# VH-VL binders against q9nqz5r112to327, part 6

Target 1, 216 residues: q9nqz5r112to327
Amino acid sequence: FQSSGVQHHPPEPKAQTEGNEDSEGKEQRWEMVMDKKHFKLWRRPITGTHLYQYRVFGTYTDVTPRQFFNVQLDTEYRKKWDALVIKLEVIERDVVSGSEVLHWVTHFPYPMYSRDYVYVRRYSVDQENNMMVLVSRAVEHPSVPESPEFVRVRSYESQMVIRPHKSFDENGFDYLLTYSDNPQTVFPRYCVSWMVSSGMPDFLEKLHMATLKAKN

## First folded at step 5 (VH-VL; framework fv_pozelimab)

Design b25
Fold by ESMFold2-Fast, scan of step 5:
Structure b25 (fold): chain C 216 residues (1-216), chain A 119 residues (1-119), chain B 107 residues (1-107)
Amino acid sequence: as target 1 above (216 residues)
Amino acid sequence: QVQLQESGPGLVKPSETLSLTCTVSGGSISSYYWTWIRQPPGKGLEWIGYIYYSGSTNYNPSLKSRATISVDTSKNQFSLKLSSVTAADTAVYYCARELRSSWDAFDIWGQGTLVTVSS
Amino acid sequence: AIQMTQSPSSLSASVGDRVTITCRASQDIRNYLGWYQQKPGKAPKLLIYAASSLQSGVPSRFAGRGSGTDFTLTISSLQPEDFATYYCLQDYNYPYTFGQGTKVEIK
């Protein structure tokens, strides 16, 4: 994956009536699968698999970029608002690079077993370009070996870019989230259906409510 | 298979709060969006709002100041409270399940309950 | 809010007829359009979602078409159980809004 870039991702239109045509050479077309007031969700196939890369474009006008960003970084608070979290722990912080390694264990819907993720998270606040960036990807870490208790997700990538409408401390921003993972399931179609219909919408709504609650 | 049933008072006085409950049977309330829709006698349908089983809500702006939707997963129920009612709130009130897979659709509906607002 | 206008408000038809009703949105809603059937004294029933996708268990004589602002529901060969009021619904943005309804009456 790339350290801080969106260079290989197609531009995300906020409004597009005829659908997302973004085929450039080998790139797959984005398909809009959900259009709600606060967010739009697209997906595109991962070549050679039954899986998808997802993209979310969202807008909030009642919370600040800094609050939204901080709520996502607060692992203790996430355990309180995200009922699917079984475990979420910072395993290591690297003072040189500023990155964090996390171990995240989450419920999946029956009949799927719970999954765990070991991933490195990097974040930055870019004052010059007026944006905040959060990037995560699966890694291996000697302190968290694979366990028969959970299905280890080995392929996971997430990038979120937050762009204020005014400032980091005033209400209003847009965010762009691009992510993919491989949950290693014998029910890939069921998992994809759950992600679009429940997993993703539930997560985004809970995150917004958690941010509103943290505001006060 | 899954069935919804509304319950509440048939008559409410002006200025009072209307309270309706929808009971979900034959399936779990969890993992779905649940909605209230009303229909004044002889007129069309009006969406009131939704609740996700986790408690997240959204309301029609025309009713947001008066409407509250809540969910009780232990009872497999969700409820609507509408405050400060007037004769304009006289309607058949439906509860419904909302499917969200890419497009929203109301696939299961309760039978509806008539609420008359009169002194 | 997005306004949904149906045409006609009512029509009379005979069993075996081809019936078409239309729904117009005040702005582009792509294919975020559903059709619902309501019989007297009963709750509405989902027929079509995503403008053209037939709900499981709904007879193939029902067909939805359209995108953007103009949509149609066609019943290719009207049956006795099809006499009802039909509503379109946009699910593009909140608040969800319904058309005013089209009543299909027996001749």
Scores: ipSAE 0.006, ipTM 0.438, lowest interface PAE 13.9, mean pLDDT 84

Design b26
Fold by ESMFold2-Fast, scan of step 5:
Structure b26 (fold): chain C 216 residues (1-216), chain A 121 residues (1-121), chain B 107 residues (1-107)
Amino acid sequence: as target 1 above (216 residues)
Amino acid sequence: QVQLQESGPGLVKPSETLSLTCTVSGGSISSYYWTWIRQPPGKGLEWIGYIYYSGSTNYNPSLKSRATISVDTSKNQFSLKLSSVTAADTAVYYCAREGYRSGYWDYFDYWGQGTLVTVSS
Amino acid sequence: AIQMTQSPSSLSASVGDRVTITCRASQDIRNYLGWYQQKPGKAPKLLIYAASSLQSGVPSRFAGRGSGTDFTLTISSLQPEDFATYYCLQDYNYPYTFGQGTKVEIK
């Protein structure tokens, strides 16, 4: 059977093809780390580092795109469902663009020091293309200088695209999340292992549960 | 109350394509995963694959080269085609819905009654 | 693929008996395990999901326990309608795999 209808699902990360892989490592092969019913998780090396870029493709059928999107934007609610959050606050909002600068402080597994992030977040609802987009990246901000109390994460990028199966207010959607950061751990490989095996899967499952609880 | 009903030929010749349809009534096919499961006579259950109402599929690797699942939301139906059948494909074929409850996974909460497909010349 | 092994393959019991069925996964599946009941000539019916959660409408005499690799279904006081074949299913990873079934027969 051949499908010619509107496709709601972003394509899975492509395998490296002959001639596409750069010998300088600008594009690396995606490696599947987890294959679950609600989501698939891939990673690929970031050239010159011990770190990975992660990609998640997920599907939910019991919550609406708008609920899922709003739960991610609700900083007060995130502090309630995400036990790793020490601090999460909006430090600046650009009225014209709608961009927000946030300061986020999070626990890391013992014995690692807590990390803090200063990042700009921008989001949009695109009715014409039937999608919602959330983009974040690390920035510097004069009101939040580096502190010896926390390890500042300077390299952080996140992009999430949410595609409804029908509408923003009806259950069912797919999302594609691409994420990378450099938490500058004393033991980077340990942190990477924790992120893959526990951190990211646990976060995604808690986010889903938080969305269901917010719904009712 | 959601009900599922399988339909299709009960006899298929070796090397031909087995074709079954599941009709969903009492609820919308939209926003759910739908699955096919089979059971050879006197044996256990084997998961064939699923389809999400948007068209996304996943298959048991043992059947992936032969199995195709499709959905027709306008008719509230989904279908299984299994090519190049042999006597080993003789089984009762079930369609089922994958449910979800309060953040927990239900697996298969509604089933069709099953239809026996015999592969024989 | 994850292999699911059930034991025993069959057992004979009387009404009022406590019946225990076990299911073992070849790798850690956390709590992604369901139990299904199948009566002769009928489709399977969901009893328990997420290893220990009782499906709505299922009698409280059915209980699931376990996590990781070892799981148990217990029927605390067997009733006449409980004579059936029971299957475990993991949905931790694709492909979903069933155990081979445990037939509970009248003694």
Scores: ipSAE 0.006, ipTM 0.485, lowest interface PAE 10.0, mean pLDDT 81

Design b28
Fold by ESMFold2-Fast, scan of step 5:
Structure b28 (fold): chain C 216 residues (1-216), chain A 121 residues (1-121), chain B 107 residues (1-107)
Amino acid sequence: as target 1 above (216 residues)
Amino acid sequence: QVQLQESGPGLVKPSETLSLTCTVSGGSISSYYWTWIRQPPGKGLEWIGYIYYSGSTNYNPSLKSRATISVDTSKNQFSLKLSSVTAADTAVYYCAREGYSYRSWDYFDYWGQGTLVTVSS
Amino acid sequence: AIQMTQSPSSLSASVGDRVTITCRASQDIRNYLGWYQQKPGKAPKLLIYAASSLQSGVPSRFAGRGSGTDFTLTISSLQPEDFATYYCLQDYNYPYTFGQGTKVEIK
């Protein structure tokens, strides 16, 4: 799975009035829920649920694509800048493919129990198409069975495509992040609201600041 | 455990729309990618496209202009529509689940039995 | 799109023979390769994923090897139920592409 080859999602999200012509109510339309200086956030309903798939289009001119990419792959550094992380560790690496299995435990807003994720992460640098790609998906791993201490998120999917304005090592790029999860248990509506209004914007701002600090 | 079953008309006229449905039983349609794959008589396999239970799709570029995959989580079904069919679309159509593991990203671990669709006048 | 080429297109073998099928990708796909078995009139069945990982329930006589562009499927001691067509599939990039198939026939 990579964006090189068939681009399912364009690098720049289309305006809300531009419909997917993927025919007759088949794909839910993206709705813009936040328009900020450095990013735009859209969501669309997941059919049959009260949950959403999220899309972020962001632009930075003061950090390089490689720095932004590397900060996201650095699990030790993420534990320092992401205050919601309770635990984040690499469980297994596949030497040939470079795929990594991670166990991530994170705080959720009170009164919700903390969630844990076991997911495989795959990343690549595509010089032919001038892009960097990160893809993550929830998996099962024998070393990390479900624990009553945390709520296991079994449905989790994330894809980020980073496109340089110039080169991988010069300041300036756009990124497109598509994200969804479904924690299996009832996900309260206030948590959906929190994700849009606070959770995602705060995470993106902290990620940017972390990248700026790593630059030095 | 998980079983997939294709259903739809076995005969479609040229220029019409081919419509197939896959019913999933023994497991939830949620949290997985679901795919359509076809095989013309005596030939190899061709991937058509996938759908995630959230509605996100990706198609083989060769079929993207004609193919539409949809999902109905309440019925535990997903469907394929292929418009403007010709004799070249005559094939056995399979639905399958796209699994994944902690070492690998994608594989097709459960398949329907396949349904033959013949395009003729 | 990534092209997958199998060789041979067909082979004849006897029960107990060692059979090797080759699959070549037009570009580096690392270990993102699966092998599928298809018996006449039936759906394909997953044998191997991630180039070398045996799917649960699949006999140990099936083994996959390779990385990058060159891959092999070996059946160490061919059984009567192994006469089938075998397909490789790359799952590195969309669109997913299959090899053209290798038919293993009775001598």
Scores: ipSAE 0.005, ipTM 0.453, lowest interface PAE 15.2, mean pLDDT 82

Design b29
Fold by ESMFold2-Fast, scan of step 5:
Structure b29 (fold): chain C 216 residues (1-216), chain A 121 residues (1-121), chain B 107 residues (1-107)
Amino acid sequence: as target 1 above (216 residues)
Amino acid sequence: QVQLQESGPGLVKPSETLSLTCTVSGGSISSYYWTWIRQPPGKGLEWIGYIYYSGSTNYNPSLKSRATISVDTSKNQFSLKLSSVTAADTAVYYCAREGYRLGSYDYFDYWGQGTLVTVSS
Amino acid sequence: AIQMTQSPSSLSASVGDRVTITCRASQDIRNYLGWYQQKPGKAPKLLIYAASSLQSGVPSRFAGRGSGTDFTLTISSLQPEDFATYYCLQDYNYPYTFGQGTKVEIK
């Protein structure tokens, strides 16, 4: 490999195989549900529910890690490239930690009602480990009570790790996204089917195109 | 260092099934995509298909109805079967690994030496 | 399927010459293109991935350029060991498709 004398691009993530059952939980294995040219998608069941935790491994060679990272953090730009966004606003910034609380309202396909999320996000650029990290989780905030107009998503977590092939400012990187939420629908199978076959692939493709456009 | 070695009969009669095995040594078959590529004498290269170590496959549409790729992780091997062969299937058959780099699993970084399969009466 | 067209089908050049081989895709493949070298009786060897990235152990005289539909492989100072057939490969979409090959004959 030609990046820096050490291998920076690991093989596709392996399913966890040897973790013991914890005193408080059970480990489920990852199942591949989609194998596309630019990304692979796995899921594993959340014990006791009809829901899944998802893992996406993706690779791009035509945009930089920094551009991809910044496009995700740019709230105003996201409203322009993500046609499903009804509202996306920063509600609060924590002066000590740098965390942001956001209110995000999004369309879901008919017959599902629109959802809203109140979540805290934190991001970091880790020069020592050559990675960029973005984490988010649902929270409650007094300025954004539940509304009968939207279905509030109360269970939402995501973590994205971006690893450059060369540097933060040269084209080429891998990302690993781990995601779970409960959008609460009377049609759980329909929602899961839509997210896997259309929602996630469309979102990832639009994010890529948005990054490419922002580059110029 | 990873090494790949093809094996199987060098002569197959028309209408029969061509069967080849690739043995992987010096590395694990797990967590990689493995592919078959062929080259008729004096012609260019043609991609046949891949298999992921878990069993997921994808085939060139031109060969999909006749080709089957399988994997045996306990033996560190993967295999190609091509049914209903004709003289047009005479070729050197290569096995290869799809390596990881800038584009995940989309470059062929290790190849077997190739094995000539002749389809003839 | 994406069609890959290489030019020329063959060329002859002297040691020390600059040689350029071209590859055209029937549709936009961005930078999802590799170059492979095949010597007589041997398996192909990866030279370049992602259109312009040199594989470890490959001499710096090999260089790839291009994006979209038009790509080139350049050998800046041809050496005797460069006698071979060169293939481009698009890895943008399945099925993967190779160019027809360019045979480089050293005078």
Scores: ipSAE 0.006, ipTM 0.445, lowest interface PAE 13.2, mean pLDDT 81

Design b31
Fold by ESMFold2-Fast, scan of step 5:
Structure b31 (fold): chain C 216 residues (1-216), chain A 121 residues (1-121), chain B 107 residues (1-107)
Amino acid sequence: as target 1 above (216 residues)
Amino acid sequence: QVQLQESGPGLVKPSETLSLTCTVSGGSISSYYWTWIRQPPGKGLEWIGYIYYSGSTNYNPSLKSRATISVDTSKNQFSLKLSSVTAADTAVYYCAREGWSRGYSDYFDYWGQGTLVTVSS
Amino acid sequence: AIQMTQSPSSLSASVGDRVTITCRASQDIRNYLGWYQQKPGKAPKLLIYAASSLQSGVPSRFAGRGSGTDFTLTISSLQPEDFATYYCLQDYNYPYTFGQGTKVEIK
């Protein structure tokens, strides 16, 4: 991320240090897979699979951090702008911690089956450090058992950190998103290719447009 | 209206460094990406790289080892240096502004007139 | 890098003609394509971005179509000022890459 007072080139993920060794004792390297001026996308292999963990570093100059953050949290609005959503609902809220459990059902490219996710989401606004954080991970919940209609995703994690250039209510910020999932025991390689070349960029583009529309 | 103007020597010797400056007028250099594009005589266009007004850069991999783009916001200028030139670097060099539309579509909306740089001994 | 192939390399036309220029990408670039007009001795000028969006100030006789790998630029009624070389540009991935150009000449 950029430090206060200076706007520089977005930082690239560094090669992993010895303390971040995988189970093979081998460094896992981030590789750049897409380089656009509004975002950079990297991936690294998940040991023992043909799947990847993804990292996105993005910059917006025409929307506020608060608008972007709120669009992320608005499940009703997400169902309107994200055409892949079949179902997205809050199952449970913890009033003390602010944690939410959600059930999300999404289309995947034909001929793949639709997937569903049950995940817990936590978010925080850190006014002292001028950042907003959103974290999600897959969980089990007794009110949402597995259904033969959908492929349940058991391994899902995402973390997003939003850092304003000025304030939460002024245009301009950087965000860092780290994401991984396994949408089934076997995930076709063509779907991995689709996700990096089309799926991720399409999602980020639609999210940005949704935020601009919410602003206006 | 925004105007861009290239300046620099029209003749560079092989192995030397080509140095060009683009002056922006009629608008601020702030909040935009600025790019260099070249065109060898009688040929097509080749993107060289960009710089964001804060100093962030990205380069065409074919030129990355030789190209450096810098910005001077106080002068409303940005510059290109291309080291170790050869006859293959003979081209008209354009500076341009990168705009973008909703949906992440990028485009070059304002261009300088171009300056011919000949690499010859 | 993504290769952009334009066809034809040149064409001859008369004022009032409908002219179509084609651009093909080596891979799916969705709608991340622009069209630029270049007159002899001049810098290129943006005509169309996002495959089909007309730049402000550009005459409505210019139209872009296509998505994925196949794109066209159409000039519905060619005017004297339209004799120029036209370039497509993909902005899907860095490095940005241009087609080789299509020269539109007087018949």
Scores: ipSAE 0.007, ipTM 0.516, lowest interface PAE 9.8, mean pLDDT 82

Design b34
Fold by ESMFold2-Fast, scan of step 5:
Structure b34 (fold): chain C 216 residues (1-216), chain A 122 residues (1-122), chain B 107 residues (1-107)
Amino acid sequence: as target 1 above (216 residues)
Amino acid sequence: QVQLQESGPGLVKPSETLSLTCTVSGGSISSYYWTWIRQPPGKGLEWIGYIYYSGSTNYNPSLKSRATISVDTSKNQFSLKLSSVTAADTAVYYCAREGYRYGSGWDYFDYWGQGTLVTVSS
Amino acid sequence: AIQMTQSPSSLSASVGDRVTITCRASQDIRNYLGWYQQKPGKAPKLLIYAASSLQSGVPSRFAGRGSGTDFTLTISSLQPEDFATYYCLQDYNYPYTFGQGTKVEIK
């Protein structure tokens, strides 16, 4: 951080200090479940459920923050690089707030039914604090009612913070992604195992590859 | 060097299910997309669908109701089942890999099997 | 689905000729286009990806150009082994769609 060869990074989750803010003195600790070259993945239980909240800390040195950010916002390009996407459409945009409502339909491993999400996405570029933020959460929208063809995910939240090592337009940054959802699967253990061992790592590796392709 | 080889019956009766398997050698099936493409005699190429090694699939809408692609990473194989076949399904069936170069992206077929002719006839 | 139209459907050429094949997409596909060569009885072979990028091992006499809706494959100084059918493929949206093919014949 201060004037040396070390870079300023966002803090990694620390198991013994992390607590459930809404609990009456209850605390849930982060457990590291994956340690890979470009990212670390933690999870913690959501009290009263068999589900987990996930946190990813990642670092790239070969792509810019702006390109990584823009690739995530490009719905046409995401349909191209994300093999799980069946449908991804912007339903509504609010020019003033920068909010977008999206309908996302995604494959789940057979024999699970495909899931669909209706969510609001908001993003911002904070020049003063040198960061980019992307936040999403499930909402209801009258133009996208629940269908028996897909399992509607009603509980979904995602927050990503991107911090440049240098600038938004120079290679190198860290990101912190916090994610939870309830896909209402009849195979909770299988779904969780798939997400951790295959789904999320695969998504993150594809996202990195897609960003490199966009750069070149 | 990666090689792909199709196998399955060359003759299928109308209304039955066509089953083909593609065996991958010289490389791992993991971390790649794998695809089926067919060519009716004297006609052009038609994309059937793909599977990612983790099980995710996408199909040509014209075949989606009848086609199922599956993958077995332990055997280094992926397979196509096409139900309720008719004479119109007579074609050479190819399996192929969707390749990529680091930084250049995906979406080209860099390795192909030799193709297997499937005739739908009584 | 995106329709891919090739022209001509066939052409006759001699060794040493410059051959140009055209492919048109029914909508903007940016640079998501590949070119494939197929010889009788054989599987197709990738020549060009991303509209203009030459696949490793493919002779430099093959060149792809274009963006958006209009694309060309050019073979400078046609060789005996180049007599084949050529297909364009859009990889912009699913389903992937091929052109109908252009047969390059001797004479």
Scores: ipSAE 0.000, ipTM 0.434, lowest interface PAE 15.1, mean pLDDT 81

Design b37
Fold by ESMFold2-Fast, scan of step 5:
Structure b37 (fold): chain C 216 residues (1-216), chain A 123 residues (1-123), chain B 107 residues (1-107)
Amino acid sequence: as target 1 above (216 residues)
Amino acid sequence: QVQLQESGPGLVKPSETLSLTCTVSGGSISSYYWTWIRQPPGKGLEWIGYIYYSGSTNYNPSLKSRATISVDTSKNQFSLKLSSVTAADTAVYYCAREGRYYGSGSWDYFDYWGQGTLVTVSS
Amino acid sequence: AIQMTQSPSSLSASVGDRVTITCRASQDIRNYLGWYQQKPGKAPKLLIYAASSLQSGVPSRFAGRGSGTDFTLTISSLQPEDFATYYCLQDYNYPYTFGQGTKVEIK
């Protein structure tokens, strides 16, 4: 998301635009696939594929925006709380712009091959609009070539917006996460099912627990 | 069969730096968290801090200003330095491996320990 | 920091006795609690993690229970090798904090 012009509350996922029945050049409708106490999960089809773009809206009242934001950025701590991580390392970083290039290797449930990602991540704190933003997208990097051990994910995009209920350092916020993962080769439908029913919910619960555990 | 062994001087003078090394054998230091815990004679256990094999550290706030933990993956060792010591730092110092169980949350535990080394702070 | 308080500080027991040790946290730590056994002159040994999960190789006579602020370690039938000091440890927040210990002595 763009930092400027964002509303105080994260909006519901983008609704279907008028006259989009044929889907040519128009947004697909979001479908709610999970409604939990602390988050809601939607998906919509990526045209021409069997894959989905996902959107999560969540609310926490027991952790601060800054703690949650910092847990997202802490690569070493991610390796500690996320059992699926095989490798997660920063390849390059620019502290002035807040941009980092990362190499991430993750387990997938047997019998699926493990995946690896090379992506650029940028974060920003927008004090004027009272929000924190984290965006990531897949890139190619010459120092991290494709390996036969892992399936390289070539299309990956993630955007997270965190909006405090009060301040960055007081408990309570909403977040909106939009995520898509579109490998070049056909992704089996059972992998999509695993991601929705187990992968995403498990990740979000572990992330919340990790944030609580980091809280001092 | 992971084994840890502490080494370092048993006597340190007040105001000097206490320096200890833990040697890991029977397993790689890579991909684990490694910790220091101390026990003053006749008292309970106090967590000092940890290091991840990549160099990331976290310390007990009570010791953060004086404690430094470092790792040498080529020697399969990690070390503790504690500056400006006083008699209150007299203790048995243990090194340990921090394991973690993942489920609906993440639970930490110390599954392998060194035998401990007594450090006495005295002139 | 989270304060951990054990009760009793010391107890005397005989082989075959059922022994119960209590640990209280100063705040809700959910199930982020471990139990450790320490024999004189030796390093502590992990018995239980996640409040109730028995470490591999630890005898089944050891059992942990509890959640929130109140936790217990029970030894169903005390053996000669069980005479030791027992510590609880919270791993909910840094710094990790131990209870003061409960010494189980021969009667």
Scores: ipSAE 0.000, ipTM 0.462, lowest interface PAE 14.8, mean pLDDT 82

Design d01
Fold by ESMFold2-Fast, scan of step 5:
Structure d01 (fold): chain C 216 residues (1-216), chain A 120 residues (1-120), chain B 107 residues (1-107)
Amino acid sequence: as target 1 above (216 residues)
Amino acid sequence: QVQLQESGPGLVKPSETLSLTCTVSGGSISSYYWTWIRQPPGKGLEWIGYIYYSGSTNYNPSLKSRATISVDTSKNQFSLKLSSVTAADTAVYYCAREGYRSSWDYFDYWGQGTLVTVSS
Amino acid sequence: AIQMTQSPSSLSASVGDRVTITCRASQDIRNYLNWYQQKPGKAPKLLIYAASSLQSGVPSRFAGRGSGTDFTLTISSLQPEDFATYYCLQDYNYPYTFGQGTKVEIK
């Protein structure tokens, strides 16, 4: 086990050749926008839009993969540690697939109106590949129609893969989070700037502290 | 308790390469980030760069073209090479461990520092 | 690179005094700020991280405050061992940058 307990990083996203401009399924280059010890943050443009897809690679050595995973799934605890949450409710569970449909309403920085999300969340613990996976994507649900009170986010995807350094119940893991949404801002530049400089780092910081507190 | 100790020549000639080693004791070099910071006499502190024990590095852009940091986990050491030195590189050089909590980074253990003078 | 400016560059104080040092960032760094103490001929010592979190083993008379661009380090009752140079450091973005230092001298 020469890699047991060793922190792993995926290879840094590489610049892609410019000659792919006219290709079907054209990929954009990743740009590193924040490089911290706990995490690295990259972004890339979403073709045809003013928006970005974000990628976070992070490492923690003081909490277990299972604790970190469970804190993210605990909607009641999320409402306690995440001050931006106005509403977070499970509106439907599919017992067979383990999928959950959630309604999430969140504050956005003044002067932006609050946004709401209706999304399906699916998670799995993959013992064979020693990883935990959490994926979410926006869906429509008849019991939660659009409301003039909030701006509905219709394009939202999140995927997180957690890889233990040792086991699911021992401290230490890496995670890879890929995230995109379209919060329908009047000033897209401001929203993008806020997400990179404040929104994403603040969320990750609070999530870590929440995991540490739940441990006690 | 973790202790860090710098070593290397105290005098380097202009245009030559400055080479320093930091020895870590009282703890493993594995699973941590390690950094070099310098301080010219009577002046403030300047961050040079870091290395993760796996070999990943990041450098201050002002020094990136001249600085190389390497790690030897078998010896519990990490090293700095700074090429093409001038009198402006005269400084006390510190090695330090980068601790962190959540997304906050800080230097929690420091070596005593070693003065490197660049003169002919 | 983010510029960090401290004020004052030096101050004179007596044992028992309340001392306040300020640090200003050229852009919003939220709470990503450390404070270090350096005594003559010695390596710097971490006092505070995350703008206001006291490092283990550091006396409670040291307090950090602030967010965004304006930060302060306060020593509520200066002791003889507190005469030193103090540095702020932003850990918001690479490269990490230090303030120029504030020297606290005995009157």
Scores: ipSAE 0.006, ipTM 0.509, lowest interface PAE 10.4, mean pLDDT 83

